# Ledger of designs, part 24: VHH binders against Branched-chain-amino-acid aminotransferase 1, mitochondrial (BCAT1)

Target 1, 366 residues: Branched-chain-amino-acid aminotransferase 1, mitochondrial (BCAT1), of Arabidopsis thaliana (Mouse-ear cress) (q93y32)
Amino acid sequence: KIWGFRMHGTKAAASVVEEHVSGAEREDEEYADVDWDNLGFSLVRTDFMFATKSCRDGNFEQGYLSRYGNIELNPAAGILNYGQGLIEGMKAYRGEDGRVLLFRPELNAMRMKIGAERMCMHSPSVHQFIEGVKQTVLANRRWVPPPGKGSLYLRPLLFGSGASLGVAAASEYTFLVFGSPVQNYFKEGTAALNLYVEEVIPRAYLGGTGGVKAISNYGPVLEVMRRAKSRGFSDVLYLDADTGKNIEEVSAANIFLVKGNTIVTPATSGTILGGITRKSIIEIALDLGYKVEERSVPVEELKEAEEVFCTGTAAGVASVGSITFKNTRTEYKVGDGIVTQQLRSILVGIQTGSIQDTKDWVLQIA
Short names: E, the ipSAE of ESMFold2; O, the ipSAE of OpenDDE; V2, 0.75 times the mean of E and O plus 0.25 times the DockQ between their complexes.

## First folded at step 9 (VHH; framework vhh_enristomig)

Design y05 (from x01 with S103Q; at its last fold request DockQ between E and O 0.86; V2 from the best seeds 0.84)
Fold by OpenDDE, look of step 9:
Structure y05 (fold): chain B 366 residues (1-366), chain A 117 residues (1-117)
Amino acid sequence: as target 1 above (366 residues)
Amino acid sequence: EVQLLESGGGEVQPGGSLRLSCAASGFTFSYYDISWYRQAPGKQREWVSTIYSGGSTNYAESVKGRFTISRDNAKNTLYLQMSSLRAEDTAVYYCAAGYDSWQFDHWGQGTLVTVKP
């Protein structure tokens, strides 16, 4: 009579105490202990990160907040072995009125979705993406810089976290969001960019992932960037791979030329990332009455520009002071009162809520 | 499935007006930049106009002041109001949608506009 001791495994329901951080109007929002005046563009550890995983069916589960920290990955994870990963970049801003604002988060979500399709990945829905970002910002609200001191840079990640041996799509994907307070690149006195035109190494090729914000796009150009930096350049301007005659983009930014009342930027033909800042600047420029041309831009046309600027989430709208091509340096107008500054001011005004958003670009989080 | 369906084409006299429509389905219309293109007989397809997701508009020089692009996000419909039509406006007009204004993942079948006396 073998008394089968049915060990009632008390499933200790790990009550994930969903600390419902009840949005109590904490009147006296205490800022994090940060030197807000000396913020850079470096990783600052915040309090929380957001994560969720996909199920087998490709749907993402309910996400959760955890303390910012290391993640655990299977060594056979798709991202580690085959580069199956996407990144996004966006910022949360604190307005003068105390609001916390996101700028066009739906476009980030859509870009990730499009990228995921290209990379044979499952992606969170637009709603799930925005919700993850919102939760990240709210949980790290004290890290959103005071008005005029910067922004909370947000890094949504989507990557194959499932294990796979052999070239195949991952069985599982992870969506993760973390943030870092960063300084606004455009403090009065930031040096204009000095760019070097890379003639040998292209950033992208037709049919590649240049138009996708893929993790794998950046590793291949690190050496090019390092070489340029060692020569005193800020960054690299890439040419098209096919002809080497047309400019494409900077390592993490789109490029614009100002020619009188005309603003010119390379068309996104699959080799150039469609920047959200780029799109926004185009619209702002059009609304101001500028002629905007999206087309192929020969490298020789750089000599005709009065101003050059770059656009990106990190850089915002950054003036280019010079571009060096084939040992010839061309200088451009920089400073106050230029078209670049006007466009920047309007964009930043909308992002920070100082200018009324008439285009539904700003999402209030808090 | 993503679909773009152009309509409103036809014959019109010089100086006349015509309104084209493009009905979209199968994607989140409001997040996309949407454009009109045209192709005249024996010519290459050319860009006509774009309305961006934020509502700003851009026009080719050849149609500026005569054509007006608009969108109704609630109806998932793109419009092109054409006025002061010229013989050179004769073409098949296509609508195109993309996350970016130049990455067109989706094209319509086109609608023919003929401007003749």
Scores: ipSAE 0.910, ipTM 0.962, lowest interface PAE 0.4, mean pLDDT 91
Fold by ESMFold2, look of step 9:
Structure y05 (fold): chain B 366 residues (1-366), chain A 117 residues (1-117)
Amino acid sequence: as target 1 above (366 residues)
Amino acid sequence: EVQLLESGGGEVQPGGSLRLSCAASGFTFSYYDISWYRQAPGKQREWVSTIYSGGSTNYAESVKGRFTISRDNAKNTLYLQMSSLRAEDTAVYYCAAGYDSWQFDHWGQGTLVTVKP
């Protein structure tokens, strides 16, 4: 088999004609045969994925949809040997009126381009990225959950697929997009994180890749998280590598503190991933009249917070119930009627179309 | 070529007003958070104000109520309207653009604002 995957069909994969009844009937179903009330946040294979490769000039070719399936890689591919790879995470939502919506997809595209520059990779343009995502969602529209039953989680991937001997940037790059229907990681107002402050192992260093969504950032997180989970914690809160005194973020989510009418989040400063949920919550909070501070946040300020929450595409806006630092456990407000819930409700309302989008954040694709 | 070019600096009496501009080119301006920073002689560079890509604004406490940040995405231009100027506002003012308000891809060369004692 040739490296990559077999490409079949047209862009929509629904253009097949001539007595193709069984496939067309499955593709024409409004919803896949899934128990939508019992989805978790785990891989569910969908019908199609999108792929393209870089050309000789570093630009990407016209992409194609294919059936969801395994890919083939040369054993010497740059991603396998040197870690040249980036991921993205985003969701497609179905609104009550049947619209299918993306949320700020240009920011995911920009973040991938920024990461590619850092990793010496070619990247699809913003337009190509968004087009590939749109095609993936439309080809998998029956897998987008009904309103109120979750979302289609989308995983754009960019990686060095060219084979090479020695440490060098790959000669060829592959951009893939696939999806999986999911529900939110936490129930609204009921599930709260319990975090442990990790004092020894930072997540990121200045000059590293912590400000970029590089695949290689996540391996070190797994062992640290496993140890925290074995002690009953949900996740780890990291401190900065430079001083060990300031909070940064959790394994795959940003963090916010609520202190009266002031909402505080660590400034990104090159070691913290610029989360799209984080960016969106900052603006929502400012528009509601909160003071928002993006700055260094000494770990001692955790004792002064009334609420703490995390933000990320997978977690959404997730309450933190407690944080343990140096054997001291601090508890925070959770549940309904708190700032965290207010911010979560507005964000979800915009994403699903139930709240008017005054910022041109949603992109309707169907 | 990506460029940010500040203008509108100058000398002004205390209590006066100035309007700074930052003309941007070579990138999709509307996708970026844009900030003003300033640096007085012998001081660290300090954040002044940010206008986010969605249009929300934020200000340092030292300038809140006196400065107004705005953007015109059609003209790729950032503005800072400065009023009730004080001697301590004397500095070189820089605009910066980035995916985040704190991870800047692009910086301007600066424009000098001098407020007479």
Scores: ipSAE 0.764, ipTM 0.910, lowest interface PAE 1.2, mean pLDDT 87
ESMFold2 (binder alone), look of step 9: mean pLDDT 80; pTM 0.808
ESMFold2, fold request of step 17: ipSAE 0.721, 0.734, 0.748; ipTM 0.895, 0.899, 0.906
ESMFold2 (binder alone), fold request of step 17: mean pLDDT 80, 80, 80; pTM 0.809, 0.802, 0.808
OpenDDE, fold request of step 17: ipSAE 0.910, 0.908, 0.909; ipTM 0.960, 0.960, 0.960

Design y06 (from x01 with G98S; at its last look DockQ between E and O 0.66; V2 from the best seeds 0.75)
Fold by OpenDDE, look of step 9:
Structure y06 (fold): chain B 366 residues (1-366), chain A 117 residues (1-117)
Amino acid sequence: as target 1 above (366 residues)
Amino acid sequence: EVQLLESGGGEVQPGGSLRLSCAASGFTFSYYDISWYRQAPGKQREWVSTIYSGGSTNYAESVKGRFTISRDNAKNTLYLQMSSLRAEDTAVYYCAASYDSWSFDHWGQGTLVTVKP
């Protein structure tokens, strides 16, 4: 008589105490102990990160917050072996009124989705993406810098976490979001960018992943960046791989030329990352009455520009002081009262809520 | 499946007006920049106008002041109001949806606009 001990596995329902952070009184929001005045663009460990995984069917599970820390990966994970990974970049801003604002998060979500398709990956839905980002920001609210001190940089990641031997799409994917308080990549008032035109190494090629925010796009150009930096340049301006005659983009930013009342930027054409900041600046410029051209831009046209600036999530709108091409340095207007500053001011105003958002660009999350 | 379907083309006299429509399906219309292109007989396809996802508009110089691009996100529809039409506006007009993060290949079949006396 073998007494089958029915181990009543008491499913300890991990009551995720949804602490309904009820709308309690905006008591004096405690900021993290950070030197906000000396905030750089470096990784600062925050409190929490968000993660979720895909199921076999490609759908992502309910995400969860965990303390910021290391992740565990199978050594055969697709991201490690075959570079199957995407990144995003976005920022949360604190307004003067205490609001916490995200800037066009749906576009980040869509960009990841499009990238995932290109990379044969499953991606979170737009809703799941935004929810993950929102949870990350809310959980790390004390790390959102005070107004004017910076932003909480957010890094959504999508990568093949499933193990695979042999070149194939991963069986599992991980969506992860972490943040870091940052100052502008290029501090306001800092020296304008000095760019070097790279003539040998392209950033992207036709049919490649230049228009995708893939992790594998950055490793190949690190040496180019290092060389330029060793020569005193801020960053590199790349040329098209096909002809070497047209400018494309900077390592992590799009480029714009100002020629009188005309603003010119390279068309993305699959080799250039479509920046959300780029898109926003184009719209702002159009609304201001500037002529905006998205086209092929010969490198020689750089000589005709009065101003040059770069756009990116990290950089914001950054003035370019000079570009060196074939040992010829061209200088551009920098400082106050220029078109670049006007565009920057409007963008930042919208992002931080000081300027009314009339385009549904800003999502209030707190 | 992504679909763009142009309509509203036809024959019109010089100085006349015409309104084109592009019905979109199979994607989140509101997140995309939507454009009109045109191709005249024996010519290359040329950009006409874009309305960005934020609502800003851009126009080719050749149509500026005469054409008005608009969108109805609730209806997933793009419009092109054409006025003061000229013979040189004769072309097949195409709508295209773009998210400029990758190759943009969402094109309609086009609608023919003929401006003739």
Scores: ipSAE 0.892, ipTM 0.951, lowest interface PAE 0.5, mean pLDDT 91
Fold by ESMFold2, look of step 9:
Structure y06 (fold): chain B 366 residues (1-366), chain A 117 residues (1-117)
Amino acid sequence: as target 1 above (366 residues)
Amino acid sequence: EVQLLESGGGEVQPGGSLRLSCAASGFTFSYYDISWYRQAPGKQREWVSTIYSGGSTNYAESVKGRFTISRDNAKNTLYLQMSSLRAEDTAVYYCAASYDSWSFDHWGQGTLVTVKP
């Protein structure tokens, strides 16, 4: 038996910043005291988090819930010194009928396992991952927004918590899940995005970790993203590092082009994250009779597209209104009655239970 | 460990039919996209067809309407039903499993299909 990692709470490490109702404390209510109409995509502290740990042999303990709070790390922890860390992102939805639903959680679990293999880490089993997520959602049920008001964003984390100095895998790993209610990932809300093509700094390199959801992938993109946003762009569209000629993905989302009855997305090929929304949209599009191409996509092909959209768990299916490349701005169809909206509506309907799930993608929690 | 074992290859006449199988073990078959690829002597390996984990199918234009991909998750088996075979279909056929259809984790050893002249 490997010793369980015990999280300790802190009385002062977090502050209570979301107090939106008058005067009275609220306990065990159906909904937390949140202004559900004004959610964005930012941290809102919830009640509980799930944690477990393993030892060198890879076995994870059953785990436990604790109150949301700080965690303690040895200064030599593998995550702090060598970047042995993975994240996941997924959502819990409340349907109009009161169900609480997860969307394809086994794919998040498997993606973490695959990423762990790349990073020389041990990962919880698919079952343990899903159980940890389920417990987190149920313990924080009052934080799952009302129907139509957003979702509970869940952040599974896996990281090397054991001390490791020198080039070596950590001796101990921690798996942790917490949540935050969210709505709009982009500051534009539901408005169409405008993207800037970055020609100098790639997001990922062949042989790196761009195809894995490693924590260390996200720090390097901050400067590029900040500069684009300061110029009024929503985000950056990256090109491949090898040639500089093919589009890859947005900072935290995959990209699709619509060309008549053909829908095109860059193949993941080791440098592009295999997004679960991306996977789902591909199948939805195929079932609707679209031709779907997963391939290298030259940047010049952006001028041939009628629509462009991004996919990600945080962003959902987000319409792109324009892309700027080499000072040339290309505009795309947006609004109702387009392919992007058709695909978004079907995906959201499945996720929230308003459209029949013919693929066993939805897992009911409640 | 992980295994993908193709079978069902052989010689056929032009216009004939053949069914390939790929038996999978050592991983959770139902979570993966599974594909057929083929490689003729001296040529690059080319994609033939994919069946996604949710059951949707996609085909290369050269085989669309002639080949049918299917899977039986209870038996951990992938199939390729080939009909209206042509000389250009002669190749070694491989099955491959991937979490995403373009990032392949596992490959089979291949099975030879020869379409007689």
Scores: ipSAE 0.674, ipTM 0.877, lowest interface PAE 1.7, mean pLDDT 86
ESMFold2 (binder alone), look of step 9: mean pLDDT 82; pTM 0.819

## First folded at step 10 (VHH; framework vhh_enristomig)

Design z01 (from y05 with Q103E; at its last look DockQ between E and O 0.76; V2 from the best seeds 0.00; counts 0 for: grease 25.5 > 24.2)
Fold by ESMFold2, look of step 10:
Structure z01 (fold): chain B 366 residues (1-366), chain A 117 residues (1-117)
Amino acid sequence: as target 1 above (366 residues)
Amino acid sequence: EVQLLESGGGEVQPGGSLRLSCAASGFTFSYYDISWYRQAPGKQREWVSTIYSGGSTNYAESVKGRFTISRDNAKNTLYLQMSSLRAEDTAVYYCAAGYDSWEFDHWGQGTLVTVKP
């Protein structure tokens, strides 16, 4: 449902098209009218979004909640002309005990700050970021799925909304947070990924923006993803631009190899996004007694692995069933009783509150 | 301004022990993974150990079982307890803090550890 639409021919900056609302105007239903058993991983419009903005001095205003709606942009906005934009991705979970939980939200906030510095943007403080996310989740509480039925996916956005001609940093920045309920990508744990190694088009290169979550990283690789998917692959595994010999990451996820008691993941040397799930899985694996190596990983090493898995906010911890490189297909262990499943179960347990959080990773917001 | 200050280095006999400290300021210490690196004369800097923001620890094979990394978030301080020291442990030891364990943005001044022959 679209809330009232208004024509705003004179707006020059990003603004919601509906009036601002307070948290006291929230819906009183415990759950939204959603088929929770059949949720996909796609946009479902929710009730509210959070917005704030800054001017050239870098300070962000307190911010406000508004009904979910379109925003208006000046044609000369920095995001539209020079790609000054960052996204984040995170989830809110409802635990069996009714709590509403966030997972390591300070790391999302810090990642946005680091990306903003790279992109010559001002960023909200860690406190402002987390407060905006909290307000968004609370205002959309009825959209947080029931226990075991998925999560509320949150999209913090930061972009240059001020107008500028000539290559220059925007004069004004907008920080937005909105949500959409989603279900786990692999609800049964049996939908293993099959990946295709891309040899021609790298995702990132040293000196670029591949180490930050810039919006501009995604447009250039869409044809590569489309081509792989049309051939029946789940996603693409990218190689480093410098040599073409080392694996880096999948389109929306980091990658790990299991080799006996050793778990290996490509190092994040400026061309690989520092995933929060990746960071968390490294610690979980170390605590369980695995060796963990963060290093360059030659593509040929894929044939030495017993298991391969990907990590990301959307996929969580997802098994890879096969990888195809130069028309050679390598298959990996999948299913129950493997390292991938062990790590996934612990992570999900912590995120949902069913496993004790000994690391201060979970923030309870309700 | 981010500052890291190592201390606790010195001379020690083989088999001896030292405890290094790294005092941190100018950032939210508890959010960071923090590492020790070392550099022997004429050699490249090498990774020694990391303690992650969640408290997990990881060690280079050459120091496992002999070195223990720890942190005190209330005091913004990183420690390295070194025992069973060997001549090959002689180096300048540095602490480093970064958002990602492989992308440390901030380095200390270093503290010299000399293991006598």
Scores: ipSAE 0.609, ipTM 0.839, lowest interface PAE 1.9, mean pLDDT 86
Fold by OpenDDE, look of step 10:
Structure z01 (fold): chain B 366 residues (1-366), chain A 117 residues (1-117)
Amino acid sequence: as target 1 above (366 residues)
Amino acid sequence: EVQLLESGGGEVQPGGSLRLSCAASGFTFSYYDISWYRQAPGKQREWVSTIYSGGSTNYAESVKGRFTISRDNAKNTLYLQMSSLRAEDTAVYYCAAGYDSWEFDHWGQGTLVTVKP
């Protein structure tokens, strides 16, 4: 008589308290209690985050806002075990006229979709992505810094949340958006970047995920970054894995060289992330009448540059003061009146609404 | 399904003009940077021109001042107006759409342009 122990699986109903945040028009939205003059680039807890999950058919459900906090994950989730995850980075800006503006959010959505395809993931639609971001910004409006004080950095995440054992695509995906008020990644007014050329460890390889904003791209380079920082460098410039002769990108930024009236940047060839800031700077430069070259860039060409700058969502347009390669330090022009500053000013002006957007780059949220 | 279909190729005399078109379908055309490439017989494929999603344009030095790239997002169509054509412009011209020249660029089948007396 084999006594069948009926394990009554007590379904712990996680009461997701759907606090229906009734959209009360809080008219006098007071700024959050933040030292806006001393913002860094670090995580500041805001009020709300957005999330949605995929259905079995790969479509994402209607999302919801919740209070910013910890998320619950199955320990066997694909992201935790197999690194099946993507990130985005974007910023919301407050204009002088009080508008809250997003910069080219459709490109972030598209980049996530492309990344998801490469990573064998389902992704939200462009509309769902933008809607999630909008809801996040609106719910955290008081955390959007005053004009000139910074931006609300937004981190869209897409990750395998379904549980599985064995290397396979997850059965479920989560799209999550949170934000943090930030200043420039590289403190405004701070010294130009000093970069070290890494000759041993590549950031990416042909056929890899270097052109995808995958979470797994960052862990492998943390030690390289740590070493460079310990030596007084701001960050690392990576070389191509195949030849070691061409520059690729910085840890979280694309790189540009200014040579007279010519601006040169490495072509994206699957090993370099196609930055939205990069694309925008290319267009701005072309409109200003600069020659722009997207090509392979030998590391030796760094000696020919008058200016060097990096581009990224976090970094914006950051001047590079020096690059050290094989114990040789090359210095570049920094300061006011240089091409880098001109490009930065135009980009930031468009992003913040101080310059008219003629390219449909800016989405007004509020 | 993503499709790019080039048209407008043909024979033309040196100094002549030709307008190429590329009809796109299966993707949000306005979000993409789109380019023309060409491949001459026995040569490698070379970049000719790009029109970015924001509308800015870039040209290879060999075609600058002679070729004009444009797009109509409402029609999902890319154009290349070629003028002052030269024998060295003889090639199969390809339309390409992509997000920052990623490996997964969409390519058309090409259209042949022949510049000969």
Scores: ipSAE 0.903, ipTM 0.957, lowest interface PAE 0.4, mean pLDDT 91
ESMFold2 (binder alone), look of step 10: mean pLDDT 80; pTM 0.805

